# VH-VL binders against q9vxy4: the designs that were tried, part 1

No score or structure here was measured in a lab: all are predicted.

Target 1, 180 residues: q9vxy4
Amino acid sequence: MTNLRKELEKCKHPNSRKTKALGKKARRQNNKHKVRLGHAIKSNITGEKLSWFLGQIDEGRTEPLRPQELEDLIELYFTRFDEELEQINLKQSIGKHRANQHAARKDVITMTLEKERNEFRTGGLELMNLCDPLKLKMLRDWDGSALSVQHLKLDLVSYNMLQRLKEQSKKKETSEQMET
Unless a header shows other numbers, all headers, positions and changes below count from the first letter of the chain; antibody chains are not in Kabat numbers.
ipSAE, averaged over its two directions, is called F for ESMFold2-Fast, E for ESMFold2 and O for OpenDDE. V2 adds 0.75 times the mean of E and O to 0.25 times the DockQ between the complexes of E and O.
Where letters were taken out, [cut] stands.

## First folded at step 1 (VH-VL)

Design e1
Fold by OpenDDE, look of step 5:
Structure e1 (fold): chain C 180 residues (1-180), chain A 123 residues (1-123), chain B 112 residues (1-112)
Amino acid sequence: as target 1 above (180 residues)
Amino acid sequence: EVQLVETGGGVVQPGRSLRLSCAASGFTFSSYGMHWVRQAPGKGLEWYAVISYDGSNKYYADSVKGRFTISRDNSKNTLYLQMNSLRAEDTAVYYCAKDLYDSSGYYYGMDVWGQGTTVTVSS
Amino acid sequence: DVVMTQSPLSLSVTLGQPASISCRSSQSLVYSDGNTYLNWFQQRPGQSPRRLLYKVSNRDSGVPDRFSGSGSGTDFTLKISRVEADDVGVYYCMQGTHWPYTFGQGTKLEIK
């Protein structure tokens, strides 16, 4: 990036063919960099999320989660900041002269949770469907690296999706009981 | 000069109650959070309670939760600690401490401590 | 609770020599505001604790410049450039980032 800028600075005429070409190249590079950065950020966020879920699953577990278990886990996931929020609130309340010292973090947490809850309620959270044994295995085999997150096939896990899975499970159990 | 003076310490039997006081002077007491910290004989320091400037918020360490109550009277510039169901392990010097805020209102934690009052719980 | 671990627990120093005390936390002490609320307290024999440093390296009023603090995240150090006779006592690190507040075990400083 530094070299293109220097080259652009050496261009005498802003409307020269060379200047325009360099400008276009610089824009392309900047856009590529922005896209890469965006992807990296997204991968990090997704990686952290998946790492959290992985950390909640017993290392010895080979069976997929039941839909209710996954729902409970997602609800637990939404509480992951509760202690931090409590501590922020406590510290903010202790003194009379309050600098909004923690407002930014609190806002970020609140916004994140609202977004996630909304996603779960509507289109779905970008997660792995851990009710799928293949997905559970994939998550377990994951090295925890943000770079490898792109190789994980993510699903949109919604409240409605989990409800459908629960219903399907009940039907299967009933059919198996009738065959015995 | 900021001064904190603890009183109310003494010798008590297990299961009894004791109330400690901390008289504050030299600063606007009603503007600061206050803490209690104790030190058992020959041991380190242990934080166990904080109260907000207006008394609306309280937080306790698990070791004293349910037994001790922190309170304050801003009109008297006094901090209190009600200790119930005292145990031998509660034997300590009890210190009150004030919070520090900068001019911008940023929190810097405890800065000034009292001289402490001694509580001995023995049969 | 955050565990604060000091090292060493006792230190004998010759007058005029430097001293160094380490403090480690079981988790990061970086608060949401970006500050690190690590404090150092001095307790002289028979006296109440006195805060020396706040936010890792800031000296409270009246604290001599021979006291300095450093560190980040989970590892912190108190340094005394030249130990004086009145520096005898117990030194405590304390984290004020997480509730409940927690202290290190203390480091007893003695003069040889």
Scores: ipSAE 0.293, ipTM 0.700, lowest interface PAE 1.7, mean pLDDT 91
Fold by ESMFold2, look of step 5:
Structure e1 (fold): chain C 180 residues (1-180), chain A 123 residues (1-123), chain B 112 residues (1-112)
Amino acid sequence: as target 1 above (180 residues)
Amino acid sequence: EVQLVETGGGVVQPGRSLRLSCAASGFTFSSYGMHWVRQAPGKGLEWYAVISYDGSNKYYADSVKGRFTISRDNSKNTLYLQMNSLRAEDTAVYYCAKDLYDSSGYYYGMDVWGQGTTVTVSS
Amino acid sequence: DVVMTQSPLSLSVTLGQPASISCRSSQSLVYSDGNTYLNWFQQRPGQSPRRLLYKVSNRDSGVPDRFSGSGSGTDFTLKISRVEADDVGVYYCMQGTHWPYTFGQGTKLEIK
């Protein structure tokens, strides 16, 4: 940016084509930095989410989750703010005046959970499908770092996908019972 | 002078009940949350309960849930602690304490304490 | 429940000497609003507790400036720059960030 700053200062006429071109270059460089920051933040959020799900699975377990088990974990994930909400509600109620910062935090939590529940009920949450043994192995082999999370191939895990997997499991069980 | 005065302590047998009172003066009682804290003989302080300024919300330590009930009467500037099914380990001095918030609404903790009332639970 | 651990549990000091009491919490005491709700109380022999400091380092009215508090996160210290005879008693830290509120086990300060 020192080179760009020097070139902008050389331009003494604000509407010259060189000055306009340098202005566009400066905006492109700033936008590229914003994209890199946004990518790093998304990787950290994804890494924390995957670490949470990995932490719910016994380290010795090698078989994939049943569809109901994954559904139960997703519903458990949605309750992760319950204790915080209880603490906020109590603190807001104690004295006659209230701390407004906690009201904003409640709104953020509400919007986050509404978004996540809607994603789960429609196109799916960005997760690893832990009903797939290869995906479970990939998650267990992951070193937990935000830098390496880019290399994990995520799935969209939806309520409807899990219902279909439950039905496939019932059909397999019925077919196995009929074989002798 | 902000003042809190506890009454209602005494000697009781295990399994019996007591009700403690805390009379408040020198401040607008109905604007502040109130707490109960206890101290067993020769031991440290243990927090047990809080009630909101209007009485609509209450929270208890796990060790007393279902046995103790905090309440208040804002028309009488009085805080109460109903203690049921008393046990020997409930023997302690019981303090009431006033909550404090600044004009920004931040919680600062228990700024004024009563002199305490002694509860002894023994056969 | 957040465990509050004080060290030392007993402290003997010569008049005029400094004193320090450590308090460590099992969880961060920084709340979502950025504040740290760590308080210090003094209980003189035969008396009710008195709050000395709130939100780590703020002195209550009438507390001498020889009392000071410091720390962040999980580690906190109460310091008395010059111990006086009236300082004998038990000192407690308390956290108000998480329900239920919890106290340290206390530090008894005695004059040698």
Scores: ipSAE 0.175, ipTM 0.636, lowest interface PAE 3.2, mean pLDDT 83

